# Designs tried in a protein design chat: VHH binders against Diaminopimelate decarboxylase (lysA). Part 8

Target 1, 379 residues: Diaminopimelate decarboxylase (lysA), of Deinococcus radiodurans (q9rtk2)
Amino acid sequence: MSLSRHALQDAAQRFGTPLYLYDAEELDAALWRVQRAFGDARIFYAMKANPNLNLLRRYAAAGVGFECVSLGELLRAEAAGAGGERMILNGPAKSDAEYAAAARLGATIVVDREEEVVLLPPGSRVLVRVNPAMTVSTHEHLATGTARSKFGLTPEQVPGTLAELRDAGHEVLGLHMHIGSAIEQAEDFTAAFARVTELRAHIGGLSVLNVGGGWSLNADLEGIAYEAHEAARVFGAELWVEPGRYLVASAGWLLTRVVGTKRTGRNFCLVDAGMTEFLRPMLYGASHPLYPMWDALATEVWDVAGPACESGDLIARGVPLPTPQRGHLLLIGEAGAYGASMSSTYLSRPRPAEVLWTGHDWQLLRRRETPQDIWAAEV
Short names: E, the ipSAE of ESMFold2; O, the ipSAE of OpenDDE; V2, 0.75 times the mean of E and O plus 0.25 times the DockQ between their complexes.

## First folded at step 1 (VHH)

Design E4 (framework vhh_8emy_2)
Fold by ESMFold2-Fast, scan of step 1:
Structure E4 (fold): chain B 379 residues (1-379), chain A 122 residues (1-122)
Amino acid sequence: as target 1 above (379 residues)
Amino acid sequence: QVQLQESGGGLVQPGSSLRLSCAASGFTFSDYAMHWVRQAPGKGPEWVSSISGSGGYTNYATSVKGRFSISRDNPSKTLYLQMNSLRPEDSAVYYCATSLDYWGTYQEFDYRGQGTQVTVSS
């Protein structure tokens, strides 16, 4: 954290709580780490992690492209100032409107299934998504009930799909892959890259190999970059990467205020943020660092609970905290990714404001919604 | 690549206890929530329980709450499900799952292992 305690208290006073806050220095540092490790690879920010238009403008200004999975995300990228050469449309269930928008913008479309070949606008720029983890059993009695990622084609489907796309007149740039999330070591990519590079014998060279993202915050970026560049070299291809969480998670926090405490068999710290602001702990059991903004020794464990009338509306369970009191500020870390982007207006609770620490003052990125904003579209 | 290997299933009588294990590899185990999902004959998959990466946060389906206990040992990269007071309706193939692809737009539970059969027979 480059943010001072004074700056955090100032933000709470000026913008209220709950509040999403970002640090410009931390955003720049994360991008610098990716640029340093991947060198001349082309970076596309996976905006699903955090689509705030002001963050997108910072990435566009830095020459970073965008990976988009909806019409709304393509339009956000356009509004941020990106050209089509800096846009990728991905996703397994694209609409006709999304194909039309991608064509209008000149975006690269990632073909996720064979059925998409006939849905593409004429002369589309395409990548074919391959899932190296997908396998098909030739022993049907062993294949029943097997489920894997629904993203991408099997390696066996790739040569035929590439040929069909070229025959249809599309500009086939190469392949896309994304092997998962929380990838920490280059070793985790090795088997996937080996399976994909075996396709070289069947499909020849490529203009682009896009290896996606999914890197842990503790990832060995230099090792991953080395393996990714070697895989691209096999095809004679330019390397593309799609970091999302890695770029923004550690640069963002959710600031919440203690509204009260309750001690009934367990110790509850009740806060003004919950599932409607920060869904990850309830939905995925995600664990996030907590930073109490008050001084005391943590001598007891507390459950940090949100305001929703759901028994599962817990930010954290059984965590050591100094004794909370009404009005105390609690900072939830690693909240820059899949926090604000997944927030809701459930219970007619307005979505929080978003602010950026510039190094000397707070910049408003998104005003707090009013309750009336929530039903403004109801007629 | 993510690999999950379930074990500990078997044939038991109603009212018995059983402990399932899942050995994980290919990802930073402590960074990710882990889940148990089961599928009974003629039914779709049913979520059973989840545990946070640190183990400090657990959740349970209403049908198993108070009877089942999820836990994990991060140093050994192993997930556990302690099943007590087993009922015939608990009979299913139990799968260990993680949501490594979740960080994106689409949120799904994937089966990454072969599953382990639990049969509660009277």
Scores: ipSAE 0.000, ipTM 0.121, lowest interface PAE 21.1, mean pLDDT 83

Design E5 (framework vhh_podentamig1)
Fold by ESMFold2-Fast, scan of step 1:
Structure E5 (fold): chain B 379 residues (1-379), chain A 119 residues (1-119)
Amino acid sequence: as target 1 above (379 residues)
Amino acid sequence: EVQLVESGGGLVQPGRSLTLSCAASGFIFSSYAYGWYRQAPGKQRELVAAIDSGYTLYADSVKGRFTISRDNAKNSIYLQMNSLRPEDTALYYCAKYEPFSDWQGTDYWGQGTQVTVSS
């Protein structure tokens, strides 16, 4: 393994804790798996998973585009070296500034509601987002592509909206869809693709079918790719995909340090990272693998708790760990997606540094904030 | 108490496929790395395949034929063995690794599962 215990101890010593760690080899491996499974499909990284400019530069260098949902994300893609043909502006509530930036950059705009037809800059390059009314996510916060989702047009609205866009002089490339999160198997797409491909009889062929992302780390990529390519073939379209979590989650970790223990009816392992660094367990009930970097003769059940004065500030509940002691390192896995990107300065706690393992040494990607950085904009 | 229990072995013809399973209990399954070892009579143990978060490793003798996978929801790992050869005949062991191990000095759990490839 390129990430040895020695390398992890070195990182903690040089950069402090809590600390986000990424492995370049794991990032490259995840992208290679997507490229291998999807062949000639265009890949657009959903940067909401992790928008670190250094990661974006790696993707841009590999020819990967970006799915953006804000002005800030469009500007990050531009700063990373992407051209407009490699940018998508998505989102249900776009601002005038976002439309203007997309037009300037030549980005493809995903139309999420009929009202947007009259808001688009002249000659915009567009996809229409269709909601196939599917319910595939097990967590409501992450559910998209459902009948109650705030995203996309109903299939019945699509033919009329496409006609209105063409009549207004826009370049209509095709359709966008996103059926949910934590998708593992091709069968999760079957009904959604059937619903969308029924539109072929009403709208004819398309230049592009963008099927989004939302794949779990255990996803059957080859099966999903097969079904996605078949759906694109119905329209005669080029396939586009928007992986986010899949590309970065397993390539990142959050390194924490035990600050103490408490035994009061339950055993608490107190660590220096919590909801301000890594919101996912509290917000989504997410479970992450934990890697204690210490040994002990006794193993007991522990709750791993962060430093916030919130009873719900738990990284993990009821997990077996060797007896922790102050100073021990604990690594939280699958933290490359929706970790650093969702961190906050709540309690005036500075955001962690981010570092990349190159195979030989650590490269700093983001310096640790100081407390003064937090109030620098206050006048 | 840590337990790893192997199953799925048996007699199989050359060129056929077989899937081995390893069921785990007594620890946080998702927090550890796992591997499959095999040992033929009179030979040293050989690492066949290993899996850690996002990373897989295969012995040269099985690369392209065997696939290791994990199911964290079921606390299980699997070894899909395709195009089996008589040389694959061995007792197969499931192994748990400490995180970020160099795949050496690991423990072997249970009594293994016997795979015999013969015509």
Scores: ipSAE 0.000, ipTM 0.323, lowest interface PAE 11.1, mean pLDDT 86

Design E6 (framework vhh_7ubx_2)
Fold by ESMFold2-Fast, scan of step 1:
Structure E6 (fold): chain B 379 residues (1-379), chain A 121 residues (1-121)
Amino acid sequence: as target 1 above (379 residues)
Amino acid sequence: QVQLVESGGGLVQPGGSLRLSCAASGFTFSSYYMTWVRQAPGKGPEWIATIDSGGSTMRDDSTKGRFTISRDNAKNTLYLQMTSLKPEDTALYYCAADQYWSLYGETMDYRGPGTQVTVSS
């Protein structure tokens, strides 16, 4: 349904700003696009993108599983109603508590390093994470070592690790891989899939091939799905995928209010949201669409700056905007992923509320914190 | 030289479907908000939908989920998929590009000449 200007103004009045907004229709549409493209593949939502319990309950009700990277995320998946067959525990540095919780829940554990073989609970269901980038001979990338050493095993380590896991009595389902982020074309996956499928000669068939996620919002999902299904077919495996950002990013916005303007060599539009609400621009240099909710021609460029006393607390730099004034609403797009999930209480600023447009009204998903909520755990 | 060229319109029967395209050139397409607007004979312009660089959309409830806006930044092309077309959908459909968001297309920086859609039995 349409998310109208009136609905946005109503949300600001009822729930205050800054405010995270989600659209139920767009959440459903994004999931439908993934289901349409990937067919029989099993979908595990990478909840690090947005772990709100109400969003997780929607995915659980739709039969979607969860990829978790912490104890807290496993417990959120459990609270959302997922069974262990719909849970994956991933991560390069798992704790004993995380292993114990995964075992209790019956979750599938992704083995990221050889040392984990002796740390796994008895009879664990496992996938082995392979880094296909390790197989490409590129001297410039091999010299860096940082990214390649953090995630997954080399293809050369995989056969030995699989054998060790089976000898230890674990249920080895197959392989996991995740090649990056912002991937648009099937060709970006083709080389990685080719390198992984070469392992067929050494390891035989698999029950599962999990190819992760990392798709851009503009991705050729049909092409990627075709290549992923072909790779799984080589092993005789069921295909699993882990979309995160793709499912929620375009379904969410951050609504902020202009608190004032400042002209000191540059034009600053000062808003009530910043790095404590939405870290992506500062951390990743991310550009997000901006939707001014006031009517005028954009005749000047503005830096949109948050309330933190940090020079880098910028939502946007040098963007054309109609002249802002105190009280005007500004909507930040593509904020459904890695927005609320990365928010903080820095400067003792309370986290914003989160609301869902159901198609006819707003549903509260998370109440706004009070300042007192921030220090409630201090004894 | 900025150009927006719409195509894909034509005569269609009620209940039919059409896919409109808008080919963009002369500006950095991927950084612009793109909008579909229609104007029926004797009426003012009606905003249909806006899509930002990353694919986030704002839609008008009057289309009742029958219209879907999308974009392909690699091809510099905007699309409108129309289903379950009704006689009242008869209008000139045009695309618009804006450096900033405009819910109703009132402040369009650039717009195309439009493509005619006629829904008649």
Scores: ipSAE 0.000, ipTM 0.248, lowest interface PAE 13.9, mean pLDDT 85

Design E7 (framework vhh_gefurulimab; at its last look DockQ between E and O 0.04; V2 from the best seeds 0.00; counts 0 for: pae E 23.0 > 2, placed apart)
Fold by ESMFold2, look of step 2:
Structure E7 (fold): chain B 379 residues (1-379), chain A 123 residues (1-123)
Amino acid sequence: as target 1 above (379 residues)
Amino acid sequence: EVQLVESGGGLVKPGGSLRLSCAASGFTFSDYAAAWFRQAPGKEREFVSAISWGGSTTYADSVKGRFTISRDNAKNSLYLQMNSLRAEDTAVYYCAAHPYEGFSYTLDSYDYWGQGTLVTVSS
């Protein structure tokens, strides 16, 4: 992290707290690691992780495309300057407006279900999402019982669907797959790729194999890349990848301020950010690094709690911290993905500002909402 | 025994350069944020520059663009390259280390301090 406490204190003064902040150097470093590991594979940023238009413009300038799951995300990619060949529309329940926008933009549409063959605009560019129906070493339900997943076609459905898409006059590029989330090990990809490459005998070669993303922050990226390239070679295909969280999580933080403390058998550090700013700890049970911005030895264990009147509004439980005091700053790490993008206005709390460290100063990326912004659409 | 030892101070003309070094021993320097502070005669000790354990840097406004902090964790060393020196840079310069990933602008946060090295900028 190129950020200093002085820079962080300056950001808190200028922009208030809670505050999302990103580091341009860390964004560049994460992209470089993906580019290094995957070589000439085409990278599509899964913008659901963090759709801030200024971040998208940085990726577009670097030649990175976008994976989009809504009309709004397609329009964000367009606003960022991406051409249609750098746009992917995915999702199991696409609207007519989404199909129309994808056609207008020349985006690649990922066919998730057989019915979409008759729903696609004429002459669409398409990939077919295949569900490899495998068990992976992760502990999520998505890793097991995938035959019951709502995403993608079974391998048995793929040959017929590809044929129908070609007969309908669509430009069939190939296959899309996505194994799961938080995947660390190349072995998980090996088994999934083996199942998908069995299709070669039934469907022939492909122009594109898109292997999705879902990599953990500590994933064996070079091992995964090797396996993905081998799978693409079976089809004679160009490799596409869709990192989201990996590109942005470690490049972003949530800066919060201690409101006060409470000692009631457990020690509570009460901060001005919680479930409405940063949902991941409550929703997923996620652990995030915490960095106190005040100086002393940590001699006690604290629960870090948000401001909501909800018992589950905890950022962290049982964290060693130096004794916090009102006004102290606390920095939450690995918050660049699924942080601001999942923030809400629950309890009529305005969403935080977002800022980017350029290497020498802060750039405002999103102003703080006012309370009036929250109800501006109510008539 | 924990020790921070500064070197490289001396007399320099205005506009000149000096490179300060701080050798750390008795602890795993790579796990610490490190900083330079200075104290001019008759003034309070003030922050100059800091570097996190991960290599991120910051500078006091008065030295930005003229001073460069760096570290070599393999050599357990902290450096301060001081260019375009001015009379107001005259001070005893102290190396300090702090065990948290971030760094602090306040003296109270640093557990380990060096003895200081004198820099005099005079014509």
Scores: ipSAE 0.000, ipTM 0.096, lowest interface PAE 23.0, mean pLDDT 86
Fold by OpenDDE, look of step 2:
Structure E7 (fold): chain B 379 residues (1-379), chain A 123 residues (1-123)
Amino acid sequence: as target 1 above (379 residues)
Amino acid sequence: EVQLVESGGGLVKPGGSLRLSCAASGFTFSDYAAAWFRQAPGKEREFVSAISWGGSTTYADSVKGRFTISRDNAKNSLYLQMNSLRAEDTAVYYCAAHPYEGFSYTLDSYDYWGQGTLVTVSS
């Protein structure tokens, strides 16, 4: 009850390309895996992975909360029906508007720096983000728990900041930690949890330990959950988790159409999706599975290139594909996270439509933008 | 006309390996997701592994790391490499296919089923 070849072709016909596709069954399955692994932990969807309002409504209905890192995300969460303890405001540089919205909505605020003590709305519910100052096995730009990162307080700063927050009349719930995204090594979590639990001797028990997310798609969720629960127990705390990519990545695809080929210094499979639709390959060097929806007698090595006038606009490099032709469809996997969410209007390219396979039909989640939508706010 | 035919089952010692095959005919196998299920004596049929049209795979926790599902669309075939077999792996193994991308753990999602092949793991 998911995507068939025919369904994919139908989607392309009905909605055009590029097109983001999501499978409801896969979304549910991923959430179930997290729920099963982490048990009674509270789950907050890191919606930056995919903030589509329809997806948020699904999560809200499932009792999932939201980690928000901007005013827009707070408002999205609100629109999805969330509020109060179901919302977390996080971020290294919060605006007054974000603080105000958090106060209005009753969101838990993650304190990222000591200066925030005097910026918080009166009587805020807060977590203190800890930077464990560790090296993690991920892309540098995705590493949020290193000593060099702009996120969180040092362990040495935590005790004093907690005290100041309490003195200021805030409700201090506990600690927050997020070491990065797409973490491949479970040992990174183990070490990070150990680092945080060392604080027990200095700060005592806590109500909440939020261990963030950053799980790879192949992460040992049970192992991570065990370590996280143990860490939480050290503090006597309730466990909070913030999965994002894990929940949505595998449940989403980007459908693109071949517009042509080029055989020059390399073989290029030219497609109508590029950096404006799917930025991860260019930005992070991310590799995504490709599923050509065509057959050919010959298989060759191809670069898959987008339409942007940028040399780096390559979706994939040196991948074996059957010989492509204009009009062929190419499906890009694991695009449910940081695909649509990172899409841009660079080159005045409208953002793709988004559709959900319900098991029997496509549901439109986002209409394709028009160029006029892009400059609607221009004077 | 449509059929799935499993083969490769048999008796194997604990710790041994076995490779199951499933031959599809009568339909466009390459357009289907495929899966292996198994049914032990006195138990309900349970999900083992699945492979999508695009080649994505998933496994039951009980077989993860030991079993590998694969397909050859040119041969209209599905395979299950079973390593480190255990007594609890004893079951009739069924090949199944459904016309959708991804995988389903629900039996009724699959349109086509094989007759099954018996795998017995015993010392």
Scores: ipSAE 0.000, ipTM 0.230, lowest interface PAE 14.9, mean pLDDT 91
Fold by ESMFold2-Fast, scan of step 1:
Structure E7 (fold): chain B 379 residues (1-379), chain A 123 residues (1-123)
Amino acid sequence: as target 1 above (379 residues)
Amino acid sequence: EVQLVESGGGLVKPGGSLRLSCAASGFTFSDYAAAWFRQAPGKEREFVSAISWGGSTTYADSVKGRFTISRDNAKNSLYLQMNSLRAEDTAVYYCAAHPYEGFSYTLDSYDYWGQGTLVTVSS
């Protein structure tokens, strides 16, 4: 990392812990890699990964659009300076308020189910979401294996839905697809793209093919981009992509402080961050890089545990660390995505501050909440 | 411009010794903890040894007493002295740098990696 030891200690002293840290240089580098690999494709940041308004303003200034899944996210995109043609409203269960806001802003709406055709505001700009992995079961004993997705229409439903949308007077731009998460290679898209491009014979050309995101930090972006551009070419379409995690995960860290240690059957390193700050390890079984900012003569195996009264409130289990002591700083990596965005005020614990390293100093992006902020809306 | 370059690998008989070197350039190596990892054919990359800023060391159980990790900050270099080599030590050896004072056994915690050097232990 480009963040110095001195800069991290300065941040902890000035802003307290737990603390979310971002590196402007790494945010720029991640975006540059996407722009380089995908060329003239239009990029929409999936803000669910990290919706901090200051990060959104950076993307808007760079000409990046936003994929939104709620009214709040549409309003964040608007507040960040995005115009409607740089906004996408997605999601399987949209509200009337979300449709109204999308129409007001001129956002592109992703149609996820047939029932939405009659719910759309007049003259909406639309994409139809296709799930190329969804297949009708031909045998009753194929129930074990692949779980069915709650997202998108089957390929068989697409031609009829496109026709209904056009007949209703909507501006049908094309298709949207999203095949999953943690995608590393172009081959992971091959079957999905083949299935979608078969639709060309039934639906003709498109203005837009949106292939979503879901790329891992180790993804072969050039390979994926090549396959995506080839799929868009089949339709004569402009390519759109929706990176989220890829753009912000490696550009963010969670800085926590050791509160104490406990040796009762296992060795516990107790820290001031847990499920209320960083839900990923508990919810997804996620493993994150750990950077102890201390040294010791002895190294033992430790469980890194948070302050919540939950047995599952673990940041890491069974990890070797130099012997921790109260006050030591521990940095958690790849925390820029689905970290702060999933934080909560459970146990009336205030949400942490967020700061950005500009290359020379720390910029405050979000102040730390006070306990009183948590119940301010209670009357 | 940041680089780690391993050297010293080769073919050696069981019971023999090798000294691996790792040269760091493009950054202040003394600000980093460092480690050696290895990857045997058909296996995942595994931890071998690590050294902190202060020179504290740790070793995988399989190499304790046989391998010695050391560093020379003036030369921006990391070393692994391998003694009493066994067939099971055959692997590509990678040096890695971890920022800050401590060290980690997790691959994901290392910011910089070398390209690797092959060590073959056979008669």
Scores: ipSAE 0.165, ipTM 0.645, lowest interface PAE 5.9, mean pLDDT 88
ESMFold2 (binder alone), look of step 2: mean pLDDT 83; pTM 0.844

Design E8 (framework vhh_5c3l_4)
Fold by ESMFold2-Fast, scan of step 1:
Structure E8 (fold): chain B 379 residues (1-379), chain A 122 residues (1-122)
Amino acid sequence: as target 1 above (379 residues)
Amino acid sequence: QVQLQESGGGLVQPGGSLRLSCAASGFTFSSYWMSWVRQAPGKGLEVVSDIESGGGSTTYADSVKGRFTISRDNAKNTLYLQMNSLKPEDTAVYYCAKDSYGFEYHTSLDYRGPGTQVTVSS
């Protein structure tokens, strides 16, 4: 049975806490939903959401490609068995080593700035990243200042950049775009797609239109897929998509153990996981569902706090929980994306183990680090 | 203390209908998945249907799919099971049950009520 209470208690006993848990059936179900909605589109998993080699091998075996933003991610994709035709190198600040690796692997390189044209290895396979929200304006400073404005060219720069890439002998496949995160409805894409498709009058057809990802877990995938296919059809292009969070977030959990409680004006549930294991609540103000694995009556609200000596090391604020006690298990939901991938060894705390529920038993995906692992590279 | 109290059972002819109710108290009803489970004479416990805390998601055993409908009223702390096209095989004691923490895939029963008898015969 998937993630029964018995299976969760068994995992805590065998592997200790804090512990990242994944459900194979949920991983497969999320991929199936994307495949069903997007049909013949080519899927590239945005591995920044969760780069565990065992998850990557599952995607590679399913014919899924990888969107990579570093040398390390390209090498993970290679180790997982992906060929270059299934690799994309993205990122605003690529290194010479990253260009060299992409060329060796035959990966598609996403050109984020015009300056990159002269930095590309000869005969590179490329997409040009367009930001449809960025326009050439008299107020140049307004084109910067957000995470999205850090990425891509303005639509006005695209025709010239495509021409320069072709003149330099590169294989220009088409365009890349990414409009944001937590996208729920097709309407969220409509204006961006309209802006990009206007470029057809200036650039003609394309082989590929890559519309990225950024879908929320409750997204209308069928509606989004319809609009994305319509946009690709304007160019006569094959559609590419880059789901990350959507594929893995709901398939993963962080299991933590209550260390103790504190009642000083507020009720604190102190747990053995915090900012070093799960940075999202502190960094983004993210809210995650919490599932206590003890008496179900919740009569008080609690702040769930981690072990770091930081006032901001809170997993949750003001949540109803049954009274916690040392040793109780607490499960944090929607933790499969940007959880383990963003973990750190801050305070010399070792990274947690990662395990996969196969439907019958737990498979170890990553062993728990020891404190000695943390300083093993120090000379 | 958690309290669950079922009602609405009785004798009904094959092809008939019954509506079961479960009154809940002693916990935050709106925060938990709820289930209907049944036990026929001489048989084991069978989970019949589950409903998500907000009522937006439901599941059914293959044996009752298309015939039974689970619902809830969080304002009244009440769980319902509408049973249509009843068969002799549906004869059982029906229990209202609380999930331990409302997980989508959690199958363990935390607590169940005393039950209500449903008999489908002439």
Scores: ipSAE 0.000, ipTM 0.137, lowest interface PAE 16.2, mean pLDDT 84

